# Ledger of designs, part 31: VH-VL binders against Probable nicotinate-nucleotide adenylyltransferase (nadD)

Target 1, 199 residues: Probable nicotinate-nucleotide adenylyltransferase (nadD), of Chloroherpeton thalassium (b3qyz5)
Amino acid sequence: MKKIALFGGSFDPPHYGHFALCTLTRELFSPEKIILSISKNPLKGSANAPEAHQLAMAKLMAEELGKTGPVFEVSDWELRRAGFSYTIETLRHFHAIEPNAELLLCIGEDNYQIFEKWKAYQEILQLAHLVVFARSGTQGEQQSSRIIPPERYTWVQLDLPLSSSDLRREIAEGQDWQAKMPSSIAAHIAAHRLYQNEK
Short names: E, the ipSAE of ESMFold2; O, the ipSAE of OpenDDE; V2, 0.75 times the mean of E and O plus 0.25 times the DockQ between their complexes.

## First folded at step 15 (VH-VL; framework fv_fasinumab)

Design Y2 (from W3 with heavy chain T30R; at its last look DockQ between E and O 0.84; V2 from the best seeds 0.75)
Fold by ESMFold2, look of step 15:
Structure Y2 (fold): chain C 199 residues (1-199), chain A 120 residues (1-120), chain B 107 residues (1-107)
Amino acid sequence: as target 1 above (199 residues)
Amino acid sequence: QVQLVQSGAEVKKPGASVKVSCKVSGYTLRELSIHWVRQAPGKGLEWMGGFEPEWGETIYAQKFQGRVTMTEDTSTDTAYMELTSLRSEDTAVYYCATGSGSWPYYFDYWGQGTLVTVSS
Amino acid sequence: DIQMTQSPSSLSASAGDRVTITCRASQGIDRYLGWYQQKPGKAPKRLIYDASSLQSGVPSRFSGSGSGTEFTLTISSLQPEDLASYYCLQYDSYPFTFGQGTKVEIK
């Protein structure tokens, strides 16, 4: 059965942490397609890149990842919608496009710990298998394993100490940030002077 | 299970600010999603804003945007709603509300309400 | 914003009567509607969620129906303790919005 993995995020900016998660997902699950779904937050401040640049950088990320296999795609469907987008709406969209595919929803441990608070979370579990990426030193799987059926998720432990929030601050402050991402993305940030207004 | 205890009634002059507290017991604040609802005397319920756990963001009703701030102190398990530039139309009972458990958790548990009177 | 039009604004009924309260949404909200009861001087209490699911501990004389844009709360046999104001709430999308309320009184 065709597998399609979904990574939601603003990729603001993308970094090698995102690359590690995406490549690990490719190796563990062999999906036919990995979709980078650009999330929409209409409350974005001046410290964030405009949506057009988030989309452009996500496309550069997909291009770099795809050099060893063309399974990566970017979706701007969430960006084209009004207001906030709930994950259930994104899953319904991709389920309608690919009703016979197994959807893999890739989320962080923090989101897993509050997953039952998400809109229509039980329908999410019917539409997708969760892939949960855990930070080092966490007991989240043990604490939460009984509220989500074991057959509906896979726990992947991986320590990824990079964050887009820290990177945005580092870029604004002129710290050495370029080594934390591929050069094509770093060049895009520099050429467009993104993240220079951090306060 | 969840108990929400709010701060006492307040009397304010127009132009002042008020900060209402909501102390959580039976659960930690991080386990909940606190929302705020107000009710003017003799009027209906009005949603002011609340925390959306999927986005990790507080969403404010547009009517209050720029005048309201909702914050949380997890060390004391206390949520706060601050409303600035008060006017007589802001006279109301202010409730904090949430629910334990899963979506939809809106709203199993309510604080007792805090009357804020804006006069003069 | 999704406008919730609740009717009637008030009603007076005898004990034992069947009472019906209606909410109309300005756009489709699927089943994502709750009904709340508020007795004088008290905080609201949830009766119904997801349009028709009865909250634990709520008497079975309360029921909800509807989907999309039209929703109904029914009290099959009004009891003296049901004298309250009733509100619908949509939670399909932010901002969440209440109906204007229905005050139920004894005649």
Scores: ipSAE 0.674, ipTM 0.840, lowest interface PAE 1.2, mean pLDDT 88
Fold by OpenDDE, look of step 15:
Structure Y2 (fold): chain C 199 residues (1-199), chain A 120 residues (1-120), chain B 107 residues (1-107)
Amino acid sequence: as target 1 above (199 residues)
Amino acid sequence: QVQLVQSGAEVKKPGASVKVSCKVSGYTLRELSIHWVRQAPGKGLEWMGGFEPEWGETIYAQKFQGRVTMTEDTSTDTAYMELTSLRSEDTAVYYCATGSGSWPYYFDYWGQGTLVTVSS
Amino acid sequence: DIQMTQSPSSLSASAGDRVTITCRASQGIDRYLGWYQQKPGKAPKRLIYDASSLQSGVPSRFSGSGSGTEFTLTISSLQPEDLASYYCLQYDSYPFTFGQGTKVEIK
């Protein structure tokens, strides 16, 4: 069956941790494509890049990933919607577009642990197979969700120390950050002076 | 079962601030998403804001943006709602509410309410 | 924002009567609607969630129906203890919004 993997988030900014997640997903599941769904940030501030730049950087991310192999796409569907988006809404959207594809929803361990609190989590489990990326050194697997059947998720152990929030801080403080992402994205951040503190 | 116990009634002057507490028991605060709803005398219910776990963020109603702050002390399992620049229209019973189960958990548990009276 | 229009604002009925309260959403909210009962001087109590799911411990005379934009709370046989105000709540999207409420009086 045709598989499509979905990564939701702001990717603000994208970094090599995201690249690792995507490339590992490709190796494990051989999806026809991986879709980066760019979500709205409910707390927009000076620390975050404007949505247009988030989208631009995501496209650069997809382009860089494309150099490593097929196939990566960026979706701005969530950005075009009014208000905030829930994951179930995103899944319904892509299911409607690709009704014959198996959807792989890629999430972090933190979200896995509170999955029962997600809007329409049962429907999510019907629409998608969960790919859960867990940090090393945690007992996340030992603390499995009571509501997620084992056949509905795949546990992937992957320690990723990089975070977009840390990068935003590093950029604002003028620390060394450029090597933590593709040069094209770093150049975009520099050219548009993103993540600078307002004086 | 979840129990929510709120702080006592408050009387404030216009321009003042009020901070209402909501003590949780049965579950830890870390396990719950606390929301706040108010009700003016003889009026309907009005959602003020609350924590959305899927987003990991506290969401405020636009009407109260800039005046309301919702905080939590996990060491004491107590949620707080602070409203500043009080006006007479802020006179209301303020409720904390939550759910302990899976989605949809809005709102099967309520505090007893805290009357806040704003008068000159 | 999603507006919830609740009707009627008030009603008076006799014990044993069938009572119907309606909420209309300004846009589709799927089934993400709850109904709450509030007795005088008390905090609200959830009766129905997901439009038609009965809250545990709530009498079976209460039922909810509807999806999309039109929703109904029904009390099949009104009891004296049902004297209260009733509110619908949409939790499809933020901000959460309540209906204006319906005051139910018993003749």
Scores: ipSAE 0.776, ipTM 0.886, lowest interface PAE 0.7, mean pLDDT 93
ESMFold2 (binder alone), look of step 15: mean pLDDT 90; pTM 0.927

Design Y3 (from W3 with light chain D50E; at its last look DockQ between E and O 0.81; V2 from the best seeds 0.00; counts 0 for: unsure alone 74.6 < 75)
Fold by ESMFold2, look of step 15:
Structure Y3 (fold): chain C 199 residues (1-199), chain A 120 residues (1-120), chain B 107 residues (1-107)
Amino acid sequence: as target 1 above (199 residues)
Amino acid sequence: QVQLVQSGAEVKKPGASVKVSCKVSGYTLTELSIHWVRQAPGKGLEWMGGFEPEWGETIYAQKFQGRVTMTEDTSTDTAYMELTSLRSEDTAVYYCATGSGSWPYYFDYWGQGTLVTVSS
Amino acid sequence: DIQMTQSPSSLSASAGDRVTITCRASQGIDRYLGWYQQKPGKAPKRLIYEASSLQSGVPSRFSGSGSGTEFTLTISSLQPEDLASYYCLQYDSYPFTFGQGTKVEIK
């Protein structure tokens, strides 16, 4: 059966943590497509890049990832909608486009632990299989306390010490940030002076 | 069982601030998504804001944006709603509300309400 | 913002009567609507979630129906303890919005 993996995020900015997640998903599940779905966050402040730049950087990320296998695509469908997007709406959209595909929904461990609070989470489980990325040292009891049936998720251990929020601050403060992302993305940030006014 | 116990009634002057507390028992605060709803005397219910767990954000109704702040103290399992620059039309019963279960948890548990009266 | 228009604003009915309260959304909200009962001097209580799912412990004389923009709450046989105000709530998108309420009185 055709597999399509979905990653939601602002990618603001993208970094090697995002790359590691995407690469591992490709290797473990061999999906026909991996869709980078750009999240809309209407509460973002001046510390965030404008949406057009988020889209541009996500496309650079997909291009860099695609050098070793052209399965990556960027979707701006959530971005074209008003307000925040719920994951169930994104899944319904892709299910309507590909009703015969198995959708893999890629989420972090923190979201897994509160997944039952997500809008229409039962329908999410009907539409998608969860791929849960866990940090080192937090595995075990937290996983066992979830109500999600074991057959509806796959647990993947990957320690990701990078965060876009920290990175935005580091760029504004003049820290050494360029080594945390591919040079094409670092060049884009520098050329457009993104994140220079973050507190 | 989730129980939400709110602070007592308050009388305030116009221009002052009020901070209503909502203590959670039976569950920890981090297991819940606390929302705040008010009701002016003889009027209907009005949603003020609340925490959305899927986005990890507190969302405020635009009418209150800039005057309301919703915070949590996880060490005491207590949520707070602070409303500043009070006017007489802010006289209302203020409720905290949530659910401990899965979606849809809006709103199967309610605090008892806190009457805030704003008058000179 | 999604406006919720509730009707009637009040009604008076006899015990045993069938009562219907309607709620209209200004745009489609799928099934993401709840019905709440508020007895005098009390906090609200959820009766119905997801337009038609009955909350545990709520009497079966209460039922909900509808999707999209038109929703109804039905009390099949009104009881004296059903004296209350009733509100719909949409939770499809922020900001969440309540209907204006329907006050139900028993004759």
Scores: ipSAE 0.651, ipTM 0.821, lowest interface PAE 1.4, mean pLDDT 88
Fold by OpenDDE, look of step 15:
Formats: sequence, structure tokens, C-alpha cells
Structure Y3 (fold): chain C 199 residues (1-199), chain A 120 residues (1-120), chain B 107 residues (1-107)
Amino acid sequence: as target 1 above (199 residues)
Amino acid sequence: QVQLVQSGAEVKKPGASVKVSCKVSGYTLTELSIHWVRQAPGKGLEWMGGFEPEWGETIYAQKFQGRVTMTEDTSTDTAYMELTSLRSEDTAVYYCATGSGSWPYYFDYWGQGTLVTVSS
Amino acid sequence: DIQMTQSPSSLSASAGDRVTITCRASQGIDRYLGWYQQKPGKAPKRLIYEASSLQSGVPSRFSGSGSGTEFTLTISSLQPEDLASYYCLQYDSYPFTFGQGTKVEIK
């Protein structure tokens, strides 16, 4: 069966942590493609980049990932929708487009821990297999979910110290950040002066 | 079971601010998503805002954006709703509401309500 | 925003009567609709969630039906203690929105 992996988020900005997640997902599951679904940011006007730039950077991310192997796509479906999107809505959308594909929903441990709070979480489990990326040093594996059957998720231990939030701060403060992402993305950030504090 | 106990009635002048508290018991505040709903006298219910766990963000109704702030003190298990630049139209009973357990959890638990009267 | 149109605004019925309240959404909200009862001077109480799921402790005379854009709350046999205002709530998307309410009076 054809597999499609889905990563949701703002990727603001994308960094090598995201690359690691995608590359590892490819190695573990051999999906036909990995889709980066760009979500809307509820905190517009903050230190975040405009949506157009988020999308542009995500495309650059996909392009860079494509150099390492097939196949990466960016979806702006969530951005084109009115309001913010729940994961179940995103899954329904991609399921409708690819009804014969097995969907792999890639999430972090933090979201796994509160998964029962997600909209229509039971339907999500029906539509997708969860790929949970857990941080090192956590006892996440020992904490079995009350609601997620073991056959419905794959636990992947991966320590990723990089965060987009930290990068935004580093960029604003003029710290070293360029090496934490592909040069194409760094160049985009620099060219458009993203994540700068406006005084 | 969750219990929500709100602060007492308030009387404010136009332009003033009010901060209503909602004390949580039975569960910790970190386990709950608190929302706020108000009701003007003789009128219907109006959603003001609340925390969405899936997004990890507090969402405000556009009508109140810029005037309302919802905060939480986890050390005291107390949620707060502050409304500034009060107007006579803000006269209402304000409720905190939440749910427990899995989604959907809106709203099987309510505070007793806090009457806020705005008058000159 | 999703508008919830509730009807009727008020009704008067006798004990034992079948009462129906309707809520229409301006767009599809799947089954993410709740019904709330509010007695005079009290906080609202949830009766139904997910369009048709009865809240624990709520009498079986209350039922909900519908999906998409049309929803109905039914009281199969109205009781004196059912005197209250009733509200529908959509929680499909933010902002959450209530219906205008229905005041139910007992003859």
C-alpha cells in the first residue's frame, strides 16, 4: 500500500531538526512522499514571519530535502482555508485526495501526551498511523497512552535540540544561526530581514 | 468532578477594567482548558475566548481582541479573565467553563457566574 | 464565522407535549454541536454533545439529532422542571458560537 507521511506545522523557520525528522521518516517507512502541511499561525504580528515567507521557506525546505532523495511536497491547503485548521480536517483533506494511501501522521511527543485533547482524535486514529518523535531522556516509552492502541503508533526516539522559537530569537539577537539550516533558507531570511525586532 | 468557583460581583465605571477569577478544583488547571462565556441581562450566551490544547494557544473572539486577556496561575489553579475599557454593553454575567476528559470536552462544567455591572 | 440560527425564539407548551428546537449552521459543522439548558438564575448545563450524545445524568426524554447544518433538540415529554432557555453551540471551529436561544415555557 502506498504510504504518505504528513508533517504539520509552521516551520518558522525550517531547520535541520525538521530535516532529520523527514529523512528518518523516509528511512523508516519508505513513503511515496512526505507532505509538509503549512499551518496558520494564530499569533500573527509576532516575531513570526509572514505566511508568504513561511510558505517560501517551506518550499525551499522541500527542495533541499529533495536533493537527499524522493519525494517532498509542500501543501498550503491550511493557509488557504479560513481560520485555523485542526489536524483532523487536514487528514480528511489528504484522505480525500489519496483515498488508497496509508497516511502517516508525524507528531512530537508533546502532542502525543495530549492527543486525547485533539479534535476528533478517534477519527484521526482511524485515518492515520501516528509516528511519534520522542525526545531523549524522557520516559515516554514507559508511559503508554490510555487511548492510543500500540498498533496505531510508532515510537521513534530522536533527540532534536533545535527549535524554530530559539532560532527566531537567535536571529533577532544576531547570534550564530545560519549553520542550523540550509544556506538557501538562511539566505532567504537574510534577504528579507525576517525575525528582526522592529523598534 | 471539576468545580469552578468564580469571584464575586463587580461594579465598574465606563473605561475601567475588571478581572474575574475562576478557581478550579477536582482537577489541576493544567489538565483543563478554560473558556469564558458571557451573558448580558435577558440575552443569549456569547463565547469570549479560551485555550485550545491542539494549538497550544488562547483564542479570543475578535469582538474582544485588544480588550480581553485570559491568564492562568497554575500554582493556585486559578484562571483569570480581564476586560478593559469597559462599556455599558459589557454589563453581563461572565462564566468560566471547561470540560474534563477527552475531546469533546466543551462545556460540561461551569462556574456560578460573575455579574459585572458597568454604569456611570 | 459560523452563525447559528436557532428557532423558535420562544415556545409555550403543556406538560407531556413533544417539543422540538432547531438550530441551523451557516456552514457544515459535522456533528460538533452541543445543546445547553439554562434555568433562570443558573449557569448553563450541557444536555447533548456531538449532536446526539446524551450527557450523563440527563433524562432520556432529551435527545439530539442532525448533522452538517441542521440540528434538532427534542423533548419527548415536556416536564414542568424543563422550564428553561435552551442554546445550541457549535464547536467545529473558532470562534465558537451559540444560537440565539429558545425560551421554553410551561402552560
Scores: ipSAE 0.858, ipTM 0.924, lowest interface PAE 0.6, mean pLDDT 93
ESMFold2 (binder alone), look of step 15: mean pLDDT 89; pTM 0.922

Design Y4 (from W3 with light chain S53Y; at its last look DockQ between E and O 0.82; V2 from the best seeds 0.78)
Fold by OpenDDE, look of step 15:
Structure Y4 (fold): chain C 199 residues (1-199), chain A 120 residues (1-120), chain B 107 residues (1-107)
Amino acid sequence: as target 1 above (199 residues)
Amino acid sequence: QVQLVQSGAEVKKPGASVKVSCKVSGYTLTELSIHWVRQAPGKGLEWMGGFEPEWGETIYAQKFQGRVTMTEDTSTDTAYMELTSLRSEDTAVYYCATGSGSWPYYFDYWGQGTLVTVSS
Amino acid sequence: DIQMTQSPSSLSASAGDRVTITCRASQGIDRYLGWYQQKPGKAPKRLIYDASYLQSGVPSRFSGSGSGTEFTLTISSLQPEDLASYYCLQYDSYPFTFGQGTKVEIK
């Protein structure tokens, strides 16, 4: 069966941690494609990049990932929707487009731990197989969800110290950050002066 | 079972601020998503805002944005709702509400309500 | 924002009567609708969630139905203790919105 992996998030900015997640997903599951679904930023006035730039950087991310192997796509479906999007809505959308594909929903351990709090989490489990990326130093495996059947998720131990939040701060403070992402993305950030503090 | 105990009635003048507390018991505050709903005398229910776990964010109704702040003290398992620049139209019973367990948890537990009266 | 139009605003019925309250959403909300009962001077109480699921401890005379944009709360046999205001709530998307409410009086 054809597999499609989905990564949701703002990727603001994308960094090599995201690359690691995607390439590992490709290695483990051999999906036909990995879709980066760009979510709408719920926080206005934050140090986040404008949505247009988030989308642009995501596309650059997909392009860079494409150099390592097939196949990466960016979806702006969530961005085009009014208001915030729930994961179930995103899954329904892609299921409708690819009804014969097995969807792999890639999430972090933090979200896994509160998965029962997600909108229509049961339907999510019906529509997608969860790929859970857990950080090292946590006992995530021992903290299995009571509501997620073992056959519905794959636990992937992967410690990723990089975070977009930290990068935004580093950029704002003029610290060394460029090496933490592809040069194309770094160049985009620099060219458009993203993540700078307001005077 | 979750119990929500709110602070007592408040009488405020226009332009003042009020901070209503909601003490949680039965569960820890970190396990719950607290929302706030108000009801003007003889009127219907109005959602003010609350925490959305899936997004990890507190969402405010646009009507109250800039005037309302929802905070939590996990050390005391107490949620707070502060409303500033009070108007007579803000006279209402304010409820904290939440749910336990899995989604949907809106809202199977309610505080007893806090009457806030705004009058000159 | 999603508007919830609730009807009727009030009704008076006799004990044993079948009572129906309707809530219409301005857009599709799937089944993400709750019904709440509020007795005078009390906090609201959830009766129904996800359009048709009865809250634990709620009498079976209460039932909910509907999906998409049209929803109904039904009391199969109205009891004196059912005197209250009833509200629908959509939690499909933020901001959450309530119906205007229905005041149920007992003759």
Scores: ipSAE 0.846, ipTM 0.927, lowest interface PAE 0.6, mean pLDDT 93
Fold by ESMFold2, look of step 15:
Structure Y4 (fold): chain C 199 residues (1-199), chain A 120 residues (1-120), chain B 107 residues (1-107)
Amino acid sequence: as target 1 above (199 residues)
Amino acid sequence: QVQLVQSGAEVKKPGASVKVSCKVSGYTLTELSIHWVRQAPGKGLEWMGGFEPEWGETIYAQKFQGRVTMTEDTSTDTAYMELTSLRSEDTAVYYCATGSGSWPYYFDYWGQGTLVTVSS
Amino acid sequence: DIQMTQSPSSLSASAGDRVTITCRASQGIDRYLGWYQQKPGKAPKRLIYDASYLQSGVPSRFSGSGSGTEFTLTISSLQPEDLASYYCLQYDSYPFTFGQGTKVEIK
């Protein structure tokens, strides 16, 4: 059965944590395609890169990841819609394009803990299998799994202490940020003076 | 088992501000998604705003944009709605509302309502 | 914004009558509609969610139907305790919007 993995995010900026998640997903699930879906957030502040640059950096991320396996793509479908997109809408979109594929929805542990609050979460479970990236997994997940059947998710341990929020601050302050991402992305940030905002 | 207990009635002059509290018990505030709904005397229900867990953002109805702020104090499990630049048209009962279950949780549990009267 | 047009604005019916209240959405909202009952001086209570699912503890004489743009709340046999105002709410997209309400009175 064809597998398509979906990562939603702003990638603002991308970093080696994102790379690790994507690479591990490729190795664990062997999907035929991994889609980086750029999320739209109309409430973004001046500390965030413009959407066009987020898209450009996601494309650089996909290109760099593709050097060891050309399964990565970027989707701007959410960016082309008005307002925020609910995950259920994104899943319906990709299901319509690939109705015979198994969709793997990749989410963090924090989102897993509140997943039952997501719009139409039961339909999400019908359309996709959850891949949950967590820093710890034993005993706590049994409480959270009361709502989500065990066959509808896979728990993946990955403990990486990188965040885009910390990186945005580090870039603004001139700290050691370039080593936390591929050079092509660092060059893009520098060339366009991204994240060098007035505090 | 969730209970929402709101602050008491208030009388305000035009141009003033009001801050209505909503104390949560039976659940912690972080387990809920609090929304605010108002009802002018003899009128229907009007959604003002609320927290969207999937986006991690508070969404406000455009009608109140710039005048309303919804905040939470997790140390006291209390949600707040502050409405500024009050007008006589803001006279209403203000409700906090939520649900303890899964989506759609809108709206199993309601506070008792807080009457805010704006008169000169 | 999605406008919800609720009708009638009021009605008067005898005990035992079948009562029908409609809501029309200005655009498609799939099934993402709830029905609420508000008795005088009380906070609203949810009767129905996702257009047709009955809230636990609500009498089976209440039912809901519809999808897309047209929705109906039906009370199959009106009881004296059903004297209230009834509202629909769409939660397909922000801002959430209520219908204007229907006041139901007993003869």
Scores: ipSAE 0.676, ipTM 0.850, lowest interface PAE 1.3, mean pLDDT 88
ESMFold2 (binder alone), look of step 15: mean pLDDT 90; pTM 0.935

Design Y5 (at its last look DockQ between E and O 0.54; V2 from the best seeds 0.61)
Fold by OpenDDE, look of step 15:
Structure Y5 (fold): chain C 199 residues (1-199), chain A 121 residues (1-121), chain B 107 residues (1-107)
Amino acid sequence: as target 1 above (199 residues)
Amino acid sequence: QVQLVQSGAEVKKPGASVKVSCKVSGYTLTELSIHWVRQAPGKGLEWMGGFEPEWGETIYAQKFQGRVTMTEDTSTDTAYMELTSLRSEDTAVYYCATGYSGSWPYYFDYWGQGTLVTVSS
Amino acid sequence: DIQMTQSPSSLSASAGDRVTITCRASQGIDRYLGWYQQKPGKAPKRLIYDASSLQSGVPSRFSGSGSGTEFTLTISSLQPEDLASYYCLQYDSYPFTFGQGTKVEIK
């Protein structure tokens, strides 16, 4: 069956941790494509980049990933919607577009642990197979979810020290950050002076 | 089952601030999503704001943005709602409401008894 | 924002009567609609969730129906203890919004 993997988030900014997640997903599941769904930023006026730049950087991310193999796409569907989007809404959207594809919803362990708090989580489990990326040193695997059947998720142990929030801080403070992402994205951040304190 | 016990009635002057507490029991605060709803005398229910777990953020109604702050103390399993720059129109019964996430949709399964806040000169 | 238009604002009926309250959403909210009962001087109590799911412990005379933009709460046989105000709530998206309420009086 055709598989499509979905990564939701702001990717603000994208970094090699995200690349690792995507390439590992490709290796494990051989999806026809991986879609980066860019979510709206709920924190208005924060140190985050404008949505237009988030989208631009995501596209650069997809382009860089494309150099490593097929196929990466960026979706701005959530950005075009009024208000904030729940994951179930995103899944419904892509299911409607690709009704014959198996959707792989890629999430972090933090979200896995609170999955029962998600809107329509049962329907999510019906629409998608969960791919859970867990960090080392956590109790995530040992604390299996009561609500997620074993056949509905795949646990992937992957410790990723990089975080977008740390990168935003490093950029603002003028630390060494450029090597933590593709040069194209770093250049974009520099060119548009993103994540500066004066914003 | 979840129990929500709110602080007692408050009488405030215009311009003052009020902080209402909501102590949870039965479940821990971390297992719940606390929201606040108020009701002016003889009027309907009005959602003020609350925590959305999926987003990991507290969402405020635009009407109260900049004037309301919702916080939590997990060590005491107590949620707080602080409203500043009080006006006579803020006179209302304020409720905390929640639900256990394992029973989604949980809006709103459990309610506090309400806290009357009277704003008068 | 999603507007919830509730009707009627008030009604008076006799014990045993069938009572119907309606809520209309300004846009589609799927099934994410709850009904609440509030008796005088008390906190609201959830009766229905997901448009048609009966809350545990709630009498079977209460039922909910509808999806999308039109929703109905029905009391098949009104009882004296049902004297209260009733509110619909959409929780499809933020901000959450209530209907204006319906005051139910017993003749």
Scores: ipSAE 0.725, ipTM 0.866, lowest interface PAE 0.8, mean pLDDT 92
Fold by ESMFold2, look of step 15:
Structure Y5 (fold): chain C 199 residues (1-199), chain A 121 residues (1-121), chain B 107 residues (1-107)
Amino acid sequence: as target 1 above (199 residues)
Amino acid sequence: QVQLVQSGAEVKKPGASVKVSCKVSGYTLTELSIHWVRQAPGKGLEWMGGFEPEWGETIYAQKFQGRVTMTEDTSTDTAYMELTSLRSEDTAVYYCATGYSGSWPYYFDYWGQGTLVTVSS
Amino acid sequence: DIQMTQSPSSLSASAGDRVTITCRASQGIDRYLGWYQQKPGKAPKRLIYDASSLQSGVPSRFSGSGSGTEFTLTISSLQPEDLASYYCLQYDSYPFTFGQGTKVEIK
């Protein structure tokens, strides 16, 4: 019965949208662990934080989430690998660590809709149950490919109007960004002048 | 079935740039994952970079990062590879090659005819 | 980076001979390996994908085997038109890497 939830992302920066997803996952599935797996971003540009800062902010996120129970952990396994990692490699890694656990792979609706383009997607379905966080209701679910058996995924409707991309722009522009994240993360961004253009 | 037709041979001086084209027929460009491979005269094959459908992004071999740009024009179904700051060691035949992108592809089932780029001082 | 080591670098064989070319990966690549034939002056042509799957239109005298780190291409009865260089490719991890090639000559 042991459940371990996996959230992949760059968390660049983390925000209350990420917190909402993690908290909802804890309430819906009661996993023994929720792992924040820090991914390399192939689209990374000059507007992104260095990987060391992404890891530091993910640890602050896990600390804040853990105030209500110590089920949150951060994994830098993907960052330590040479090059970019496929999701199947990450799942094989966690399956090897916890072979008796049910892995819950938490993904967004956009990734669900292209899931068949993922390397070894059929093995992913053997290793994990998908948790799909989507703005669309069952209408959007029905428009997706029929390749995923109903017992292998859970559709969770959730409208989260926060985005790390928008937030990076808001920080660079000097908008009110600090209210969209816990103060510890905002302090880290300010102390290291992340995402800011020099004037 | 799928055909990849590349632009003609080019002669360049060191420090110049070259842009090789790869015209797709039989499929649309959006149905393919285009990669580029080169082969120096008398040498083996060397992967330069290409599109990864899981990530939706082009990945470049470290050796060429900063000098190579791979682009696509879907209105003409033509892919491009531009290599800048050319050196004599860049003399090679440049190939475009592809796999089907409706699912994660097993590379590479179709190849262009190759484009010879000669860099001489 | 994953190094792909091909053996032999060249060989000469008679028509009808069984030919084996090996390819070793410096780390596990599962089954994500292809075999390519390149005739003089031509683009490479894929013979084998997924380590052992024969590409459509390739003669059945070609076969591939192996997984993990050790792979072989076998030509069960060498034909004159098989004069070419042969390459393995790993496409498990970026950067994709080729073996250095095996030149096959017909005696």
Scores: ipSAE 0.547, ipTM 0.791, lowest interface PAE 1.9, mean pLDDT 88
ESMFold2 (binder alone), look of step 15: mean pLDDT 90; pTM 0.937

